# Miniprotein binders against o13629, part 44

Target 1, 363 residues: o13629
Amino acid sequence: MLEAVTNPKSSLATFSKQLNGLLQAKVVVCKSVNPYFNLALENYLYENSTAKHCLLLYTNSPSVIIGRNQNPWVEANVKLCRDNFVNIIRRKSGGGTVFHDFGNLNYSVLMNREEFSHTENASIMIQALRNLGVHARLNQRHDIVLAQSQRKISGSAYKISRNRCYHHGTMLLNSDLEGVREYLRSPSTGILSKGVSSTRSPVSNTKLLKAEFIKQVISCFLLHKSHSTTTKPLSKPRASSKRLYDIEPKSVITLEQNDLLGVPSILKAVNELQSWEWTFGQTPSFKQHLESTELSVSMDISVVHGRLEKVIFSTPNATLEHELSSIPWTGLCYESGFANTFLISGIHSKEAISILKWISDSI
Below, E stands for the ipSAE of ESMFold2; O stands for the ipSAE of OpenDDE; V2 stands for 0.75 times the mean of E and O plus 0.25 times the DockQ between their complexes.

## First folded at step 19 (miniprotein)

Design h03 (at its last look DockQ between E and O 0.43; V2 from the best seeds 0.00; counts 0 for: pae O 3.8 > 1.5)
Fold by ESMFold2, look of step 19:
Structure h03 (fold): chain B 363 residues (1-363), chain A 119 residues (1-119)
Amino acid sequence: as target 1 above (363 residues)
Amino acid sequence: SYEETVRKLEEAIREAKESGDPEELARALLQLAFALQRMGDYDEAVRMLQDAIQTARDIGDKEMQAVALAALGLAYERLGDLYRAMDYLEQAIRVAEQTNDERLIELIKYLLEWVKKYQ
């Protein structure tokens, strides 16, 4: 049995039309759970969308998302995350560290700078919640909280430039709130960083079904934005010119990661977001002081762009101090277990070995 | 600097290959792999360690073979491949047990337990 193809089409022309529709879309629902792709897509829309307002909705697989200027070794247990396939990714917006999993929904509203409002998108989210029976309000820190318990269900951050901005945030639907705490509990001590230490607000889930919440957010978003437009009469009403906006784009687009494999700038952004140089190397310079009374030693570390710049040991044993200082610390990547290769390279005294183990257990 | 160390070791590797000096080749490959790991170039360190392991095996240097296997395990831990990390560290222990170097055996066992910290 044979099936006939009625209308063969050029794949290049179809892909170009899909991209034009994406850049004009008012709502994009992305089905990918890849946080590197989703953040790259957000940045792509931020830079290239021509819609006045674009709502992006997505969910990430388990991920620790740190703010642009945060220190991942202060905000997370890096080795625990790596061992359990929990992503650590630096986003391009400011603010604090959040955890994403399959039980939360992320929203991002991309807009021109002149459209920016600190509270407008929160009001849209609150209305969507209210339509589903969840009573919520903004608190004084601009978090969305449950009205009864005052527990946080949504936080947000912004990226603002001269011409473009986005406001993005989380909505806790059915996240694993207890399990996530250990990924965000850094085992490191003695770090002096320029980032603010995160004191976590008490959180709660809304317990809404994701599909129902997405439907309400889209409805509320589209209704709100349709009522905010303004037009002015033309100076010459009999003009025969055609405007750029005569093409009718899709209002809501559902997107899969494979739909955009052919977009080089997205692939480049994914590679950047995955790189050590972005997530760890963009960490603001910091210092760390470690001390062991049992081993009678202290260690002072300066870290620049995620690499050790200077290491100073203090111990009463001058021979040991010299031995430890002769190790080539400068230029080493700052990372959990960064002293481990020294344990099996070269010849060290028993005292130096004990201190190397202590360093590996402390960072 | 690690950059100068890498350049000198790359030269030493070329010279050892040209002169047919497998002991120096194995040593230089292993030291280059350590430098690469410390700089965070784990994928390239894996490549160097595979060559170092084979060269150490060919010359019968069990201690160097064990160290290179352990370093390979540490590189895979950084790459997020915990299964390979533990497997290579276990291999390193078995080779080290053939050397009578009790300190090396205990250090590799410590590294295996460190890698398994959250298991």
Scores: ipSAE 0.828, ipTM 0.948, lowest interface PAE 0.7, mean pLDDT 86
Fold by OpenDDE base, look of step 19:
Structure h03 (fold): chain B 363 residues (1-363), chain A 119 residues (1-119)
Amino acid sequence: as target 1 above (363 residues)
Amino acid sequence: SYEETVRKLEEAIREAKESGDPEELARALLQLAFALQRMGDYDEAVRMLQDAIQTARDIGDKEMQAVALAALGLAYERLGDLYRAMDYLEQAIRVAEQTNDERLIELIKYLLEWVKKYQ
């Protein structure tokens, strides 16, 4: 029984070496399907990768990914997502809302700002598709579409900072396209949002095998990015003698979630992405008008940081209007609806309860 | 601000403890729990609600006990513990049934149905 005395120093040195390998990797394939982890990993590589170009590949479990400046209640059926355990996540990039599932491959190309090119990164994906017999093109919206049907197979978004950027996107392989339509259809009415609205486009699957497509993407990426490095003239190797065996950091790294549990910045990013404050509290201010002819009530809502700022009721019953207006609406989370209201405001009239139920059903 | 509201409620809880007024203590604890829930601090809300439930039991206020149990159920729903959420809502119903307040019973039953629908 060789007790592997896990020398804590050897574990830290091994972890540090693995982390350095990750930060130098040209390609990272994440096996985790946790969307919070995958988006946290993308942010971590965005901030910390020393590679000139890093390709991240991952798949998420069923998830609605909203853009940085989008309203989740406009872009998705938040209730239906909750009912079906579909995560709603606000990404740190701009652009429109997308649905992710096991039939979708996500890609992210992380690079220095000077290397940013929409067309270059799309060309890699188009070449990988071509190598598998799928004819695609880039459209004017920077979506990848099937050449024949013009159906969208890949959406993209980007983030550009001072020194770094990423260009990320989806590739529809064998996604549930019906589920996509349901989760992305908000039932909410009367919303006047300052948020960025998504443009809907007809979508299709490529019907490619994930493993084959990943292999082609990696190959095309490595080939394309190798040619960009050869144009600098080889300045004469300074003769410093110690051939450190530059164990060329494995150009391709495969990761599991457990491999990065020791990285505090990833854990912090996961917690941020899971937070209500990030997901819903970062929602741009909006107003909503609701009306029920059946209940003879209308209401005007203002929402700031995902919380009620003002609620105005209008109803022919002055007593009921006073009752509803007496509720301390200000600061209540928009998505919590009735639950907090029922408990905080005490026991309401039957009519007020019916209206509170209607509000809960309408938002 | 929410932070100012929380501070005022924490002061009210301290004053209620110093005065030995259990009714005011229970009320202040419940109000603080609701403020914390509105802020998204469900872990601290759970602590305040547990104290409110105990205080409500000690004074025999079944209405406040039922409301605090229901609020605790909702706090656990937000924490993702649906089993505890349902258990506390069911406890809240049982306590509310002892008040003969049909509206309170209906409201807590509706909350339980709502939590069950999202399972």
Scores: ipSAE 0.028, ipTM 0.463, lowest interface PAE 3.8, mean pLDDT 83
ESMFold2 (binder alone), look of step 19: mean pLDDT 89; pTM 0.896

Design h04 (at its last look DockQ between E and O 0.41; V2 from the best seeds 0.00; counts 0 for: pae O 8.1 > 1.5)
Fold by OpenDDE base, look of step 19:
Structure h04 (fold): chain B 363 residues (1-363), chain A 119 residues (1-119)
Amino acid sequence: as target 1 above (363 residues)
Amino acid sequence: SYEETVRKLEEAIREAKESGDPEELARALLQLAFALQRMGDYDEAVRMLQDAIQTARDIGDKEMQAVALAALGLAYERLGDLQRAMDYLEQAIRVAEQTNDEQLIELIKYLLEWVKKYQ
């Protein structure tokens, strides 16, 4: 609890000290279940952490996390997610779409680029699992799988920049695996996307208690990273006598969402991640072909920045084709039921109404 | 463009308020709400639809009122408030039934079933 220190100067100094402590922390455990905040925090630590290695641990509320260059309408049931309050978020890393819920633990290891290893962070997780009686291994796709069933229990992705990287992943503890299947199953047909497609794999839960798994992960991480620091010879402590209270930054910090609401860059990142322009507007361009043999109609849609650029109808009835083509489709957000406003905003032929209903039922 | 349409409709709303023409005001508010919905600005669309519904009530235009209520239901569906979406669509049906416009009633009933399909 950041007590609201009544003195604004003391509050700023305390906040600055806490922020510096966060940036030096070896382990950060976030208690927030807000996926926008957690991804913003991950990015903030990626950009600003001074720790050689930082482990971030968090859990999200039910959320579909899409890769930077993915199409949400291909990777998920967008309407079903919305109607069930499942957040759809575009992450800044590449890779495939994942589902997060309260039964999943997210981990992110933030480090210098030179220290990036696909296997090292996985080995820490595998050791933590082993300490709790779960036998797992790394597969050829760098997924962590159960040793016996080969079912995926942890997916991973990474981001590498010039100086920094992170390796992040999921750990399935007690996740809703049926919800994973439903939310990640797009109903959409006829989409030709330039986006990166996800590879699906059979998944399983580890059935571990989150609190116990967190303890093991922290322990294994700290032990593993302590051995890597001992190989540099202790350069003699330069005796600069300023007794700055070396409050050794707590190696492990626990955060709540409210603890960082005062950081403008986090707020900006949260707002970016929540924006339609980031989530859907950053979708790679795609086309969709739809056809109804019953209505003798076809529809070709071009979508750019998540909005309709072009809609082309083909029907045997030229009057109906002209009527449908007269509707101002361009600039509409591509979303389920985008035609619904046209059903009630004007007078249409019976045939056009039937086609507008078909569009609303198909997208 | 939708942005140009919005500007023209905002001007029409101003002119309708200055002239004291509530029918033109209701029409302009409703058309603005449709433009805003189509742009993805559902929060502003809700405000315009609330004003349109009130104006339509004040002039006794039941057709306009039913359409505006249905549009408000759709705006709340986009905002993720499915309960309000259904409630306003059901209100829209009840008002539309007073118009004897079978086509309008059928369209709003379809929209209600479409909103329910994923519950």
Scores: ipSAE 0.667, ipTM 0.891, lowest interface PAE 0.8, mean pLDDT 88
Fold by ESMFold2, look of step 20:
Structure h04 (fold): chain B 363 residues (1-363), chain A 119 residues (1-119)
Amino acid sequence: as target 1 above (363 residues)
Amino acid sequence: SYEETVRKLEEAIREAKESGDPEELARALLQLAFALQRMGDYDEAVRMLQDAIQTARDIGDKEMQAVALAALGLAYERLGDLQRAMDYLEQAIRVAEQTNDEQLIELIKYLLEWVKKYQ
């Protein structure tokens, strides 16, 4: 199913041909740095592309990208990200949390499920790196690492469905590797989560120019997929580069966000990805236990779909315990500072005020 | 539930407007805004708080005006607009300092520092 762009200044037939060309493209290079648009575009191509293999390349503005089943309050400092305009986005694929910035290149290879391979797309990336003088290999975790230092330069994740899948990942070119640690260091304690946890690895940049890496990865991708789908791979590469790169024109499309304005399914996907209900509300249920020795209190919280389900206080002071339990906790959004409005919306004992401040300082 | 609370407060607002009771109107608007904030409906909470601030100003209730301004600051913090959040909390402090409620002043100052945690 393809959605036609209804544009009052052009014909439906013209836009249908443009969309059909996009959905047949073997390579799409997207110039947008909007992570919500880029993930929506990936999903659009995943649902609608008719190409046997499609490579999507893009870069995101500073963003923390969490996996489908992760807990953002375990994986990141949510308030720090918000305060510094670092997006937090839940992607549709599984796996762990990564940080994207302008020094990172993302790739996504869309394919039929039968063709899924943990290693094939990594080998394409490794060849592109080798052609530019970077010696890398795939490790046991399916990360691409520098051969000498073993430091990670690329990680990946997968979305696998009944008929189609995509394999997408990062390539660290010139990212701010030192700055990323603070966004990914959660201040939260006591969270017991069934969500997928990230495994952190030492990282490095390749220091390659993005334009040159893009050119090499496109060339390696197109050459590899031609041999893999139609003929037996050659035993060694040919040196005649002009003839090796003599592929059909227009197999590579460069795309901007404005080219797809008014495609309703893309706009709908962008809105979903931007929603609180997707990024935070889709978090697997979790519990949190907090204690203050100074205030002689503990708090047990159950969170479902990002909202407080149950809150239990324990303190030797039964009157205080009753006072705290009378606060309407159930249904409250779980967020940093969720107790703050209670501080100014009622009359509380001095002890309850101290505990409300403690909660605000702890979450 | 918060949904039930919102429905009851919307009725209270309609009744206060019909009866010409600005004290009840300001109270109901402020309580509705708190419920909306707690549910995560921050944009709608901002709209209610703007009305609550104006109504509190019209009736001369500086304590309610300060609380509504502070709540507005908290709503903007959740919306990711730290500049507006700090500005409204600072306004709330100035209004609260015109009252005799020392605890309210201290609480709003605490909220300002909380909002500034990573600045």
Scores: ipSAE 0.828, ipTM 0.946, lowest interface PAE 0.6, mean pLDDT 87
ESMFold2, look of step 19: ipSAE 0.787; ipTM 0.931
ESMFold2 (binder alone), look of step 19: mean pLDDT 88; pTM 0.889
ESMFold2 (binder alone), look of step 20: mean pLDDT 88; pTM 0.889
OpenDDE base, look of step 20: ipSAE 0.015; ipTM 0.281

Design h05 (at its last look DockQ between E and O 0.35; V2 from the best seeds 0.00; counts 0 for: pae O 2.1 > 1.5)
Fold by OpenDDE base, look of step 19:
Structure h05 (fold): chain B 363 residues (1-363), chain A 119 residues (1-119)
Amino acid sequence: as target 1 above (363 residues)
Amino acid sequence: SYEETVRKLEEAIREAKESGDPEELARALLYLAFALQRMGDFDEAVRMLQDAIQTARDIGDKEMQAVALAALGLAYERLGDLYRAMDYLEQAIRVAEQTNDERLIELIKYLLEWVKKYQ
């Protein structure tokens, strides 16, 4: 520990060696529970890993992870997530919305595009489950389900680029299944979204110990991926060059968040994932109709990039309709723009304030 | 566009400074802060709101001061500084109470409760 402080060149060389080790690793186990860091790390390994196959394993703190093209206000209870410090994160992969917690294990297999297989990665997970006495199968939706109950224990999504891909998924070990239901139940009504809608499925826990399951996944992954390399004939070793003991980079690396704080691209990715522009601003355009019989008001909202494009009110009170329509709605953030609207538009009538409160409660 | 709105407000701020109209200056600063908040530039919005608050104090416009303080509270909420968010909203209430505008007071109290709910 002490020697690393004294020579900045030695610290940079050590860091570079550690980073190269990470990029060559067959398995990466992240100890961080920060979901922004873990997704940033996944993206970093996706972009920079030189391994033919890299397995990333991590767990997130309570968080709602939405697909790249999903609407958070359709897929989750955004308010409930906020009230309970549940992070909403837009991932860079497609697919449906998932809840993560301490009882869930996340896995990501990062590989070259040519190595992409939906079935292989699922087979590794199914084998690991089998080794621990859990009988599971792949269903037609590429979910891993319990063989008897058909309950979903693992969802998956993928990203495929020109040269690289990843296949990632969840494994329900001891997750809060009620939290999964609550946080994934949007209270929002009347939304017509261009976003991808999630299919909900009955879920179950495997009830496995995380540490044991991780060991089995690593073992099954290493065994499965070792057999794929042996089919190339050993070209004869040319004689002369000294076997530097290429200390085969440890095939399994365990890392913490602090180990990668010096990587600017990870920090940039964390900041992107934390941004409103990424999380909410990347929401596909949608329309919403809201109606209150009690307040005798209806409204039609158009939302683009998570911001109000158009708001139309209908009320039997023409003065109130004019008052509400005079508010500069355009460009306000859908999620929280109403709080600012109160300040921007001046002091409203009691009726207008009641309607603005109703809108704030309804979205 | 937002960029055009920001440009027009920056021009209005310049003109208000050149003319020596502090009321128009305070208003233009406040509207610029709102435009910046809409753009997600909360750091610049904080600066504009601080200037608006000071200008409103200098002219004795308690209503503008209360609104600018409340907006500053909301800007800090967006920055994740909930302590400052609440403090500025509470300051905004205290200033608004000096206006006898019950609606303004109710509104800022609602914003404070809204910020507290998400803590």
Scores: ipSAE 0.235, ipTM 0.680, lowest interface PAE 2.0, mean pLDDT 85
Fold by ESMFold2, look of step 19:
Structure h05 (fold): chain B 363 residues (1-363), chain A 119 residues (1-119)
Amino acid sequence: as target 1 above (363 residues)
Amino acid sequence: SYEETVRKLEEAIREAKESGDPEELARALLYLAFALQRMGDFDEAVRMLQDAIQTARDIGDKEMQAVALAALGLAYERLGDLYRAMDYLEQAIRVAEQTNDERLIELIKYLLEWVKKYQ
């Protein structure tokens, strides 16, 4: 799918022409596996594409993608992800948490608000699957499932504004289905959150080759959209202003991250998505209650913008309660292991050390 | 706040360098690194800890050296570099074992096992 390649040594005029071609493209296949870049590119096309419909296809390296208003410590095992180089990323759309890896294909259809349909893009995906011998249907939860087993192979979400929207989703080709289970299983207890909760469904892989599925999706997408466009064929621009309306963009563009290094708004979006302040700091405020009967202690935590706001210990031992309350909890980043540095800084009673270990084992 | 703590410790570092007080320098670097880690600034904490470790080594303070090495291991764990995290914690244990601080040795061993919990 190398329909067009941006040469990074091109002149500014050539780069501007290639960027304009991107914004008019009906299909963009992005070869980057960088989830921060791919989500930034999706938003860039959402805001700037002039095509009536634009299909974006990409794959991410292993990532847990949480919805705009979700709590990552409820939805995922954060330390397990960090230990295995699995990204945790807050996306800009709502909805629940999903796992992406190299065996997954992401699709996003960007369109004008008036073109929005809950089922139209799903039907395109289902036709592409059928053409490759996979029989699937849309179920009552708006997932695409295998017709026989009813196991989920695709989920989707929407971002809708007054003028534009996108419908994006996943297609499980050869994903690590055990990883989905483990990375999305939070070890945390006692969290009281107003965030949107995810519902998990049994999943399956289609076993399709990614390149073949991409070709079918593109074909089905372009055929489906052809009946809503002009019947006039493409013609080259000529020295006639009437024929400037006949300029047809390249229908399919393949690009890589390096092709867009010079677009400041994309770089800014990538930096924002990579920031702790976005993924963790934008978590809706929450509280957590932890209790140990063995240590005769409870701990109540309030978290705002991903940082501890207030910590209250309750224990029959007033001296211990005072000691624990003297630790500078406020302002600390909420994270697995946030108590660990206190174990090696300062001098603590045996009882306080036991409680600090308990906190580290509990969060 | 941690921000005010960082400001005061940066001043203490400048003063310790000016006066040639390496024990205060090592202490201030270590405490600054703790504050940075707790605020989530792990890259800067790593830089401070490298200086703290060297200064502690130069003055022969093995307890401070072990603590700084352990803190460095914890910073690398938060940065997602488990190899370095485990390596620095193992170094911290070896240095701590050259002290009489049995509690410190136990705590660093606990932290190593905590870092390894999914391995």
Scores: ipSAE 0.819, ipTM 0.944, lowest interface PAE 0.7, mean pLDDT 86
ESMFold2 (binder alone), look of step 19: mean pLDDT 88; pTM 0.894

Design h06 (at its last look DockQ between E and O 0.01; V2 from the best seeds 0.00; counts 0 for: pae O 14.1 > 1.5, off the site)
Fold by OpenDDE base, look of step 19:
Structure h06 (fold): chain B 363 residues (1-363), chain A 119 residues (1-119)
Amino acid sequence: as target 1 above (363 residues)
Amino acid sequence: SYEETVRKLEEAIREAKESGDPEELARALLQLAFALQRMGDFDEAVRMLQDAIQTARDIGDKEMQAVALAALGLAYERLGDLQRAMDYLEQAIRVAEQTNDERLIELIKYLLEWVKKYQ
């Protein structure tokens, strides 16, 4: 029931108060499984949170999250992701490609730059794991690993700006570890990418219940961050007794996607993250060589901003080489350009069609 | 491991700062930037290289400044910002030309050509 907002001023004031509460929250638990929303929320809190430390917790639906400077066609099976409704999202942080699913908990600690520590946030997670009987340690890649098997249970990445940073990571609870292998295995060959390549590591699930792990993470985080505040001398309590309902901003806020639909900056960030221009257009330039001995053809492609810049064919059939080279490749999207060429160029020889199919199956 | 490399390089940076050896500091900062790049932490690499460039300017070490600018160019190349990569490599060449170190100049020119080959 859309209750008729009888007083638009009171609704705006309530919304403003809720938003201010969010921006002051020490812990934010997002219930949305929309990865675009969750990453938009992370960026929103990164830019707007006034909390000294904010812990964001969320879970994504099945999604491939690529680093800011990664090539999705190298890091993932883009076609398989599409066919299985697995979202591919470019994050604003660096680092490697990760798969998210319902079996993962994502954590993000947002803080001032001066408070950035590679080990601090990991120590909170390790303590939360320990409290649930899981023995883990930080390894020499800032990954959290199981102490005995050395298998990775948490990967991390971060973003540091002049004034603020975040350190975010995954915690493997009950993830589909086989699906991870399929979606993160690119079928593409011959790519020479300037992008950051992911390092693969053996992974394991912690097998913890998400709700119990969330409780422990929140508890450990609040305890850890409370001790850091006690070293500042208690400035004298200013006695101004005005019971303004200092509704102490709830230290822990739970959000749903609908709670923030009224925030234009979040909507803009969602739209950016969903855009082809962000996801694929921000791909670092790359070249690809493909060869088919069966079709007696080779090709060299250059891709800039996820679009074809140059395509060179080599084949012993000069007529076919001319036909293929006469296609206006420049500016076509890499992902769809070869498939769409069937629509753009009108009449192709059977041989040219066979080559275009081969290319479409090879990229 | 990359962390052990990072840790060793952070230690080398500290030692180079304590010893006042700017060449060793530049080398350690570059190696750390490369290690961070390999970790995919180009933002931190960029930051450290900016700090290195500023440090090199403050001490008047043009060689270190040229090296740090070249490394910053390479960090931006890895970030996919080829324009900034070229701009910083060109700045590195201009600074290196003030050192009369022909080998350094040639190396940075090679890096610029290498970045250009991928355009």
Scores: ipSAE 0.000, ipTM 0.202, lowest interface PAE 14.1, mean pLDDT 83
Fold by ESMFold2, look of step 19:
Structure h06 (fold): chain B 363 residues (1-363), chain A 119 residues (1-119)
Amino acid sequence: as target 1 above (363 residues)
Amino acid sequence: SYEETVRKLEEAIREAKESGDPEELARALLQLAFALQRMGDFDEAVRMLQDAIQTARDIGDKEMQAVALAALGLAYERLGDLQRAMDYLEQAIRVAEQTNDERLIELIKYLLEWVKKYQ
């Protein structure tokens, strides 16, 4: 495939032909488990693919994926995720928070805006499931559920712009459904968020083998989208034996991350998705109210672009109120433990120290 | 703003180096590191804290040395390196115990337990 870009003897002309072949592919299976790369690749394909429809399949290492307009401090335990190397990533599509791990398959169908259909891609997934003996249906929320139990096995979201769209989702095969609950349980209280809240449903695994499900999804997708003589069977078997210099567009391409290290727009998208400014700074403005009856204090916080904009303390002790208000709260990154550096920077009254500890324990 | 605070502290560091004032140098480095941590620039804060720790050690200021070590531990927690975070907070406790500042010792012990809350 694009292994030529990692070969020191490959030419620029050969790389260009291989990249153009990728952009004509009907199916891309990406072997990377890096969620930042996989989401960047998705964006690259929906913007640049010349195929009428393109199916992207991938799996991510353990990650909390929040929707474009969600609040990560409402949807997840951010410190727990960081402590356990679970990524928190804001995706470019709307919708609610999901957890990805090695036990699920992610699918994305990239297409022109005028071809978008809420139900078309779900029908392809349902047929693939039926072919493997799993009886599922689409419900009113456009989730795929098991027909018997009505438990959710696939949720989806979409990104629609003027010219392009993708419809993507996750299929639960053998995910750790019980272990994920703690990552998605926010310890925060008192948050009033303008962000989209998740609507969470009971879930189940299909327990299908990933390789077999991928095979069926590809088959059902290609059959459903085929209306051309260029999809005749002879071209598909020959792709595995093709020589480098007679490169033709493959119907199915398998990629590794190293195949695309030389594509600047993908690298730029990876850097954006990894940035604090994207995942946390793009959070819709929110407020938080915290109170302690023991300490006779309340704290009201306004957060804009992930940073404290205003902090107001209310306490009957006016001297303490002035002491707390003199702390430079404005501009501070909103985060678990954001008061911790104030505990060791400067001289504070015993009462102020107690309140700073309370803040650190509450956020 | 924190940007203005950083600018002023960078100037103070340059002036302290030119004048050979290690007490002011250590203070300015530590304050710069706090400002950087509060802005979310943890990698730069780590670099400033390493200099602050050495400067505090050179002048024999155990209290400042302990504070800088604790701040370094907090920076590593935010960078996702819990092993280093705990190691530096433990070092900070040992240095703080060489002072008579019982409140500082208690605060650094509190921060260590806060860092470890999900362990």
Scores: ipSAE 0.812, ipTM 0.944, lowest interface PAE 0.7, mean pLDDT 86
ESMFold2 (binder alone), look of step 19: mean pLDDT 88; pTM 0.890

